# VHH binders against Arabinogalactan endo-beta-1,4-galactanase (ganB): the designs that were tried, part 27

Target 1, 359 residues: Arabinogalactan endo-beta-1,4-galactanase (ganB), of Cellvibrio japonicus (p48841)
Amino acid sequence: NTGVADNTPFYVGADLSYVNEMESCGATYRDQGKKVDPFQLFADKGADLVRVRLWHNATWTKYSDLKDVSKTLKRAKNAGMKTLLDFHYSDTWTDPEKQFIPKAWAHITDTKELAKALYDYTTDTLASLDQQQLLPNLVQVGNETNIEILQAEDTLVHGIPNWQRNATLLNSGVNAVRDYSKKTGKPIQVVLHIAQPENALWWFKQAKENGVIDYDVIGLSYYPQWSEYSLPQLPDAIAELQNTYHKPVMIVETAYPWTLHNFDQAGNVLGEKAVQPEFPASPRGQLTYLLTLTQLVKSAGGMGVIYWEPAWVSTRCRTLWGKGSHWENASFFDATRKNNALPAFLFFKADYQASAQAE
Below, E stands for the ipSAE of ESMFold2; O stands for the ipSAE of OpenDDE; V2 stands for 0.75 times the mean of E and O plus 0.25 times the DockQ between their complexes.

## First folded at step 12 (VHH; framework vhh_gocatamig_d2)

Design v06 (from q06 with Y33W D109Q S110H; at its last look DockQ between E and O 0.51; V2 from the best seeds 0.00; counts 0 for: pae E 4.0 > 2, unsure alone 64.8 < 65)
Fold by OpenDDE, look of step 12:
Structure v06 (fold): chain B 359 residues (1-359), chain A 121 residues (1-121)
Amino acid sequence: as target 1 above (359 residues)
Amino acid sequence: EVQLVESGGGLVQPGGSLTLSCAASGFTVDRNWLAWYRQAPGKKRELVASIYSGGKTYYMDSVKGRFTISRDNAKNSVYLQMNSLRAEDTAVYYCARETYSRYGYDTFQHWGQGTLVTVSS
């Protein structure tokens, strides 16, 4: 018994946060040789959930602010897909190694005051989106929050969070979503996101012990390269989490390279080390990985799989670390064929089976 | 502050064995990627072995079956047991903490000062 309700939906989706930027940078996407709208393409291919990242006030980029996020959410909605809003609660990328506090909040040292700021920001954001009829179906409170959130850059601490502070802050975000949902009568599921299943096991235990319990979904990033769990072992972690906390697990980030070739000046994040013995770095290997992963998640009673930035193709634009994409070799678009859709798209409509034991 | 301090390097004959140690501070090894790199004179630094928290390991092909990476959480240390050493294993060996970010880089390393391993008759 997985402890998850039988009526748990199963999403197969994509994080499409980069699409607007890519298009502004001159990127085009193709299917069967024809230019297409990427949001419509994903929808047509069977994607039913779009994940979107939101930065607080990033000054180094014009994207992933509320305006850009609104556009992305609208495009997703117009294409008939559900949406997951990912609050980074930072002015830049957050991950298990960095959780930089927004500059606007950096002066706030009192935890309660900081929690209020986070609550108000979350509420205001949701209200703004709701006014546009773009309220997301799921809200992720924080992104890969393995370490303590909202840290000063110069005092960044890695490892076990100060949970007195961290629980207060996380719960403020959760409460903001809950309160808004209740106030408006519009349902929103709350996702908490941890990178890699092994980390989720200890993190959610500590979270629970410290009063972080009012969430709906356990979100995981899963990359075999960076996990203790091999792909066949992943269901064990999912089962343990679901049985322990009685909440569904969703893979909210994953990816696999379809090639090891680099098409631009930006280095590929997923290189040779990312390649698993069972899945070559090929279009077919990428698809097979996705099919296998998604089936395993489904069989384990999970809530879904979201591919991270499958549309981050190579352009002339720059990231913080270079010109081009660091992810084009893991996209769903073939750079050798003018970004023609790859077989990876087939994983959206594949026939995944629930396990007979999954309850 | 993250710090890594290597020890155990020295001169050894071909076919000999050596154990390198790396003492970590500022982070816990049990929840991090730890790795050994080496750099021979005139060559690029290369990954020799890496270990993740639960024991997942990686080895470069040339050291498979000869080298073993391990960790001791209680001592907050990582080790490299090197057996059947060859002349081509001569290098400065570096201990590293590896982190990852999918946003712009694959790994971020904290490095130790290195320890010299010389394999010579």
Scores: ipSAE 0.310, ipTM 0.715, lowest interface PAE 2.1, mean pLDDT 93
Fold by ESMFold2, look of step 13:
Structure v06 (fold): chain B 359 residues (1-359), chain A 121 residues (1-121)
Amino acid sequence: as target 1 above (359 residues)
Amino acid sequence: EVQLVESGGGLVQPGGSLTLSCAASGFTVDRNWLAWYRQAPGKKRELVASIYSGGKTYYMDSVKGRFTISRDNAKNSVYLQMNSLRAEDTAVYYCARETYSRYGYDTFQHWGQGTLVTVSS
């Protein structure tokens, strides 16, 4: 009666947070020379999970607010994909370099009061999406929360000086998701997200020691350039995390350049330093990287792989850091062929070997 | 704000040793990615050694076995121990906090002002 197939769902997904904005800026996406809807294209190519970021109230952009996120979730649902909502709990990207408190909460100095604001915001957001039949299947409570969350900008510390405060705030978000799920009977998996596996090994130990335990998934960003763990070594970190905490690991962000050419005036984040010896910066190298990573994650018993922003292409759109895309050389669309689909799309349907069930 | 201050440079004879220090403020060296770079006259700045947030180290080939990067969390400092120095090691040495950013890769590295190491008879 025992099978060798892993019965745990394995996700192959994409973060599509930029698609609405790119299309408003004139981007067109193609497959085999034909214009396509990118959400349908990802689904047709075998993607099964869409990740989308949510900012609290970014005044410098019209996107990644609840209205834009609702549109992204609707497009993903209509294409038949599951969804992961990524709360940043900030008015801009959060990452290991910054975890800035939203301006709306900047006046709140008391930790319990701040925890309530976070709880209510999370609950109200989920309720609003639920009314539209857009409740996500997974929720990230924070994004790349390597440093203490909800910090004032002028006193930022690149560390966690007050773990009691950090745990109170993280648990507030977790509890909001759990309470909503219990009240409605609708399951939502909770993800805690740390950039790079070496940081997660330390962070989750500290989190457990400080009472942050009620989550479902360990989410990792994995970019080889910024990790102590080479790709062949990554399974060791995944195994340690899963064996220690009994929670599945999912790679919620990764990327790899298909070229080192820059197609606009915005400098690309993944340049020469991102290139690994075994994977040239070419369309085939990008695909081979993804096939290799995804097989290693699945063999280690991981829960899935999500590619970060494969649709962030060159346009006239502007961020706070310049006009254009810092990521077009890592997208799944060929800028030399009017954003025609690249071979990297094949990673969604590749036949990955599951862990064998040995007895 | 983030600040890195190098010290310990100077004149040393070939075969000698020198310890460079980098005092950090505005962040803790614990769990941060730190590096030493050097720039010799007429050459490009090059990575010498790194210590990753989890403690793993990297060294350029020409210094492996001679140089050691380390950090002291209590003093919030990073060190480069340089042994068996050669004339080719003459350069200005810079301490850096390496950063991770997906939005504009040019804007996030933090550098010290540098300290001169001269290896000469």
Scores: ipSAE 0.261, ipTM 0.667, lowest interface PAE 4.0, mean pLDDT 90
ESMFold2, look of step 12: ipSAE 0.204; ipTM 0.649
ESMFold2 (binder alone), look of step 12: mean pLDDT 80; pTM 0.806
ESMFold2 (binder alone), look of step 13: mean pLDDT 80; pTM 0.797
OpenDDE, look of step 13: ipSAE 0.196; ipTM 0.660

## First folded at step 13 (VHH; framework vhh_gocatamig_d2)

Design w01 (from v06 with N32H; at its last look DockQ between E and O 0.64; V2 from the best seeds 0.00; counts 0 for: pae E 8.7 > 2, unsure alone 64.8 < 65)
Fold by ESMFold2, look of step 13:
Structure w01 (fold): chain B 359 residues (1-359), chain A 121 residues (1-121)
Amino acid sequence: as target 1 above (359 residues)
Amino acid sequence: EVQLVESGGGLVQPGGSLTLSCAASGFTVDRHWLAWYRQAPGKKRELVASIYSGGKTYYMDSVKGRFTISRDNAKNSVYLQMNSLRAEDTAVYYCARETYSRYGYDTFQHWGQGTLVTVSS
């Protein structure tokens, strides 16, 4: 309750949502040539926070449901890392262009009834995890919620969301977390997550004007190729958000390629367009990107940096989106050396300097 | 429904110029990331140039300094100005709307029908 602002930890973390699936698909992970448990490896290298996505009822996969998420949270906790649970509030990925209502809620047209479904789902999920001693330290109420959440597929949102509806739904999720935390006496920080800093500057202004104020952390996805903010400009956006809303900013997603080579048939998302002038697509370039980004975030007074899916490696398995990984060239594991750990792991233990204080 | 219609292809001598157009409907070009791709006979489709929502542009190395991507918000259209054309530029050129996606460009892109550019003497 007291002293939170003075002793807020700076997180260096990883989204490890794919690890259980990759291992089921035959993936192994190595460090210095020796097979390792990836959760223990991340912890040993200095990671202190694991982020994991949760889908409501994605019948097209056996992963990212509560059972899989519970396994991920248990592995993270056993390795000594804190956890961030990322509610998508959908049966599939949510992102800046897609926020589809779960099938189970598709019949609900009344906003207050939908808010109750969201509240109950959030509460029931937290209670289930709590019973397993897996209550997360942080919760995202939504993922990349740039557009209005819980949209029907045949209803398109153009421009500004219906904020009366959006605020009601977002606050319902926030209240579920707050009420659970108060009832149990177990602290949980609430994150609201927007992709790209330029969008967050607009979105959080709208959120405040519409009564969405009871959160702890501004979460950003930052990928240079998709942002109007270059890496040197990023601290300006962080400072504006923090000065305006008095909430710390955390980068909850970022990534950078260690090579432009594709090791399977799945096209890699981060290609030549992702490469910044200062950081070649090489193992050292990937590390230098992360060191630079993380130092900039720390210097701006931010709360941390989470790397997205550093363990999503190439396997033989197929998903609805094709065989292989779209991300192996951005992982922390070298596909040419049996997924041996890359230099990027050094970013977790680097010595980052805070900004100077006035006076 | 998102639709993209390319035009402006044709036969051009080496060293010549050509302007491709892409008329968009069902969305606004200033709110999305637009790209030109090309596919030569027997080759994989490859990214040529992109214009990002904030105005940043990208060009593949072989076309830098020769090609310019631009957009006209009033006409809801995207253009590719191609100068100093080479035989290697011969391909079907496709306009595409790129979306923010970590799951692959083939999953969330909308494509036009293509327009053929032939560079030959």
Scores: ipSAE 0.012, ipTM 0.343, lowest interface PAE 8.7, mean pLDDT 87
Fold by OpenDDE, look of step 13:
Order: structure tokens, then sequence, then C-alpha cells
Structure w01 (fold): chain B 359 residues (1-359), chain A 121 residues (1-121)
């Protein structure tokens, strides 16, 4: 357990899980009107961490499997950025309401047996990446595991986490990372990820009470539209978490729309409700939100901010829900200008100040 | 099974008031966003108001100052007090449990059957 060390880096990063798919679907990215490699662009603009999601066996897509993830990790590392691997432990998207168990494991009802499967999968994945010199710097064990992990499909109702089961499973994932790190002598920081700060407050308390304690970083998704906390209140939650558990907090997902316009057939996830009074849905508003958020996180002693899927642009390709992107209006690329880079990129190199605690 | 049941709709004159109720079952409303939507004839369904467990609220601009959303966790219910009703407020009003979905578009919303509100002289 690494406490909040004075020398903890402050990451400003991006989740770039969609980039390979977008490019395969014909997407191009531009900066100042010139086509660019998106990974190099983010790096050049000051991003220092790339987050990438991994599904177990998503048969409905060709992406976010180990092969695609390896490609993403390689691109990030080649551009000089650190990496965070996000284990969804699912064959599809996971969120606080849906943590569907991989089909391959659905027949396993014994918690210990399932924990072993999780452990082995995590270990094998890390080993495979390591053989490619692509071992991540951080590993997120689960994704937004507010209520469940490896959930049966018939248990979609929110409630109190089954800690007897879930603690065993979470710890199995954590132990897999720890054991691999120890075995190889290669350091890996473990991230646990909860959606929204209000949920982190009760979840990490219960996690601790149930023996989930061997992690390094508290990862949060923060979206104002879905959070009890307004942006100015976010530092309070961060401070409380850090002071209570002595672990750094990182925003591992956030986003803001630069427009409310829809450029494709897929509806925008971030609509009118996402717009805060202080930040208009404009390129400048998006940037101002990010600058403000990141400064607040830095001032609170947080470990960093990662923007979720800033390169998920509109293409001819389909998601599970429609053709195009559900997020193009919250990307860092201007759909009206052939995906030219938006001002949002300035958030990576801004001069954020730590709280003047007079040493 | 998640269920939402709306009540309280009816005919009201312009300037009148109406209170809608929604009873939830199959889940506890705690730690969920609850919302009211409405759909007028020939129009898309739109978010009217939403409320979280801690009391945070959202209102669409056209209803601010006129509508109030509230919840009672003990009764597993959400309410919409509508004052100063206008003809343009005529719609079927739906209760919803909002989902956290950064992916997809409203694909996992839970809806009630709706209750009709008609504002007419």
Amino acid sequence: as target 1 above (359 residues)
Amino acid sequence: EVQLVESGGGLVQPGGSLTLSCAASGFTVDRHWLAWYRQAPGKKRELVASIYSGGKTYYMDSVKGRFTISRDNAKNSVYLQMNSLRAEDTAVYYCARETYSRYGYDTFQHWGQGTLVTVSS
C-alpha cells in the first residue's frame, strides 16, 4: 500500500480505447489542418497517460480485445506516454448498473472458483503484455464496480454490494497484479474505480470494512450531470477520501460537450443536462471546464485527470446502439472542420498549481 | 422487476396546478436519479426534471420556477408539483429511473406507463 507520497506524479491523460476502431472506420484526425497520428498528437499536446479498456471476449466487436489493447498500449508507449490498463472483466460495457460476467465464466457459481478464474485471466493478460514489453504502469481492477463485479444478468437491480462475494473477487484481481509485479520486479500501481465521488465515499468505507484495502489509487468517474457534487464541491470529496484512506485520488473519467449538435445517427450521451451554468457547450466552455476541474483536482492533492474517449469521432461504423458516435460532441475534434483539434487540448499543458501548503 | 407507476394526471385550466406521483418498485430509489419526462403529440420525449438522493435537482428552462420535483425515499416515490400550467405543458408525463450511461443513448432507462396532463381552457 503506497500512501500519498509527496512525489506522486500528476497525470493529465486520455482514454484512447476507440482510436484504432475509429481509424479502421475511416476516421482522420487533424491539427492546424494537417493530418496527424492521434497518439502522437495527444503526447505532443502534453498528455502523459493513456487509459485503455479491455473486454474479456466481446464477440460483438473486433476491438478492445487483447490484440487491439496491445496495439493501443504500443502506440501510447511509442509516443512516450504512460499507460493504464482497465480490466472490465466483462464481454461488454460495464457501469455501476451492469457488470455482466463473461460468458466463459457464467457457469461458475462457486466464488472461490470464480476468483481463481479472474486471477488467472489477469495474470495471463499481464504476462502476455509483458512479453511484448507493454506492461502497463497502472492496472485498474474492474470498471465502476459500485455494486457488483462479474454479475449475473438477472441481477441488474442496484442494492447493497454483496461483499462476501465481491470482496473476494476484487481482491483476487488485486492479488493477481501484486503477485505478477512481485514475481517480475516490475512495479504496477493498482487502481480501484468507482463512479462519482458520492459513491466513492460509502463504497471505499465498506470496501475497507470488508478487507478490500490493498490498492494504490482511488479512481473516480466524475460527470457533473450524474453526480451529487457540483464542480466546486469536488475537492471536498477528494480531500475526504485522501485523508481517510491515505491514497491518492485520480479522476479516471470525465468529459464535457463542446456542442449540443448531433453529427450522426447516434444520439449524444451528453446533452442539455450535461451543460453547467458556468460552462457553455462550446469549444471554449469545454476547455474552461477542463481547466477548472483539473486545477481543483490538483489543488486538492489529486493524482490526475483522464478525459474519457476524446477521440471517439463520428464514423460509418456502428455501436451496439446505432451508427456513428454517441460522443462526437464531447470529443477533442471538431466535426465541422474535418476533426481538427479543438481548444480542449490546451488542458494538458496548463500550469496547474498545488495548494500552497507552506512546507 | 423494476416498475414505475405514475398517477395524478388530468385536465386542468391554464394557470392551474397539478401534482404527479410516481411509485417505484423492484428497486430502492436511494442512490438513483429519478426523473420526469414528457412527450407532447408529434414531439420528442424531453427531460422535465430530475432529482438525486441528496437533493440535487435539474430542471428544463421552460419549467423553472413553476415545477418542483421532490422525492420520498421512505415511500420509494418521486413527485412533480406543477404550478402555473400552460397549454404547452400538455403532454404524457413519464416517470423514469435515470441510468448512468456514458455509452449508448438512453438504452437502459426504466419508464412508467405515463400519465396524461392536458392544459386547456
Scores: ipSAE 0.671, ipTM 0.861, lowest interface PAE 0.8, mean pLDDT 94
ESMFold2 (binder alone), look of step 13: mean pLDDT 79; pTM 0.795

Design w02 (from r04 with D109Q S110H; at its last look DockQ between E and O 0.51; V2 from the best seeds 0.00; counts 0 for: pae E 4.1 > 2)
Fold by OpenDDE, look of step 13:
Structure w02 (fold): chain B 359 residues (1-359), chain A 121 residues (1-121)
Amino acid sequence: as target 1 above (359 residues)
Amino acid sequence: EVQLVESGGGLVQPGGSLTLSCAASGFTVSRNWLAWYRQAPGKKRELVAGIYSGGKTVYMDSVKGRFTISRDNAKNSVYLQMNSLRAEDTAVYYCARETYSRYGYDTFQHWGQGTLVTVSS
């Protein structure tokens, strides 16, 4: 399955990977002053896709393992939402500069052997979820794999990625999804994920040149603060990608602060520099950003927008970096009002218009 | 560990040329936003030139047409070619990286130690 389907849906979703942990840490969520189930809340407000993170064997946390992910997927499905499973293929966070190989595989130096391990892991994971009737609609093979996948911790990649290795590994993940889908007759769309549109332009070009072509969706993280593309320019990148590769583009991560205040000991990732001139760091500013972004994506023919961790609220729990949330000021919940739902929720049901050319 | 090490500064006459180098370690230059800043005595630090991961460049108005920012991916380095230097270009020049991370880093910028450029007759 390679190409843009005529009936491609437009998703407006949320990554809710932190919710189970937050609740275990005592977090509550409210709407109009009443406590609510966050998954049901997002669904009721119009979210139709839940993205969920999966680590391989993160011993530093009890969450985002297969058990926790299964719970999240079940909650999303029960609320009537579609799901996107995000394989980090790491025991910890992956980003454009860090793709650390799981410790269980660190001893494997042969690329083919490592590819097999990745294939088997992906297959086994999908099989386990399928047995629970929790097979995702979309599978993201890797997370922000700008530089590498399954990287040794002591390795720094310069310039062009090691495509001889990385293409084999990426394709093994893709093939695992394809084979499982074919075997079971259950459709799964494959997403490849790159951080920021400017990086996607060169990465997917090189990916194609090196035989990475069998995916369905181009997934992007987009944060204006860290992109050469301003918000009004984003459609140009989306159009270029879609026109070049004939695959839909989806923003699989984005966020905007509703305040610059810090409510806990963990520093806020989205600070003053994240604030764009057009959108103040306010509940209304956050909403306006989301409405504008989503409309631009829709107009460009994109496949959807997913907000990253809108339910990562402040709790007593710790991350690898500190106590509390690094993202509470960019959540959809007002910490000043006992995590009451913010106006940002309105972006799920807004009336977004397709471009005339798409009609 | 992330490190930026500037070099190439020195004394040059007005109208002269100089090339600054920034050697990066701990991250990949071609996948990040890199920039040159400068700070003259008694003045605020200012952005001189930047290069995005995609290769797009930006310049402050006073250096447009005279300065060029570039990178060497193989050497994991960023450069600032400075031509037609003027007395007002005298400053300590800094190489900087702005990171992309949403996982709780408090500092999103990394700086080198700086290199002094003096333009004088």
Scores: ipSAE 0.088, ipTM 0.609, lowest interface PAE 2.3, mean pLDDT 92
Fold by ESMFold2, look of step 13:
Structure w02 (fold): chain B 359 residues (1-359), chain A 121 residues (1-121)
Amino acid sequence: as target 1 above (359 residues)
Amino acid sequence: EVQLVESGGGLVQPGGSLTLSCAASGFTVSRNWLAWYRQAPGKKRELVAGIYSGGKTVYMDSVKGRFTISRDNAKNSVYLQMNSLRAEDTAVYYCARETYSRYGYDTFQHWGQGTLVTVSS
């Protein structure tokens, strides 16, 4: 809902980064027994934002490069959804455990030169997408940047970033987006993304103290298994972040298993440890988790919820970790019914109530 | 390179106490999720206690009230204070850095070499 009277839309979205690859691997997606285009399905069910990851030059795959991302963005826009481009700034997955510098930049030892490479890459990427009328509405400058970004693999540091370096690099990416938006007159919102609320509470304090302030959205991953914050406690973290930094919070990643059954040889990431007592690992439990989470986020004044990879289904294709999917039990598609849509799709159109009072 | 080195194990009488230490290098214990596991011969490793990045602690049921996990940022170390020890606490104790991953099944974990605790009369 983006009416003229509204100036703070609430997003309900999906990360659909795997769809092109899954379809190339023979995956089909169904609703009510009939084959459907997944982008159109998500839009028809009420999704309004598609998130997509971009790797710099991941030679181990043909996907998540600019060509694949352009296809995803085009499909999302043709279906009427807004888009969020998620720069990993790496040739592989970035997360709290690794933030590896792309091979193409590995020779750069000076922070200012590295910042320029990051700036130019960000600008060139946006310009290329803009030329295709695919400029995203939001950009993440990094993915789960809990640790220092752009680290050499052999000297990786976990925990506390070198903030002189980290702030220079993060601000370079932010400035690239701001400068592009200003030059072209085309608005783009900047997201900074931290995994788990407890880490964000600490990280954004550090970021502010070190001059990383020019962003629009606080992005969080929330997976109850890996957080100190239970679902009922999550609103407290959201409120603290928003009150302290005056930026809206969006959950840019979450997921929940609809079953504990494994449908291939690839082990599932969300197993028994992911199950919360209140939400069984079942189609109804997955939906109820999402309804509850999304209502809590909206009541806390948050900006939206994005589900991570609801379309990463089992296929015979190989990913980095082997054949199959590590996520089919968390997808929105029932592997026992030829990937027919699960009840979790109802989360997009549910009527979520804003708080009548500050909460 | 992440390294974890446990120490402080030994032989102790039932009802006694021990403090296990875990010296960390290659990362800071501050803002990291650390845990102690234990393994009796021929058995699966089991979680004993953990401390999340924000400081929340968790314990297995059988050690609640007897064991305390803590960390010391200045010494870059994690501790397990074990009180009221019982024979069933006999095991090799491992310090671990817990990891987070959702891109595949692999959980990124780092382990120490272990320190033996024997509770025997």
Scores: ipSAE 0.328, ipTM 0.716, lowest interface PAE 4.1, mean pLDDT 90
ESMFold2 (binder alone), look of step 13: mean pLDDT 81; pTM 0.809

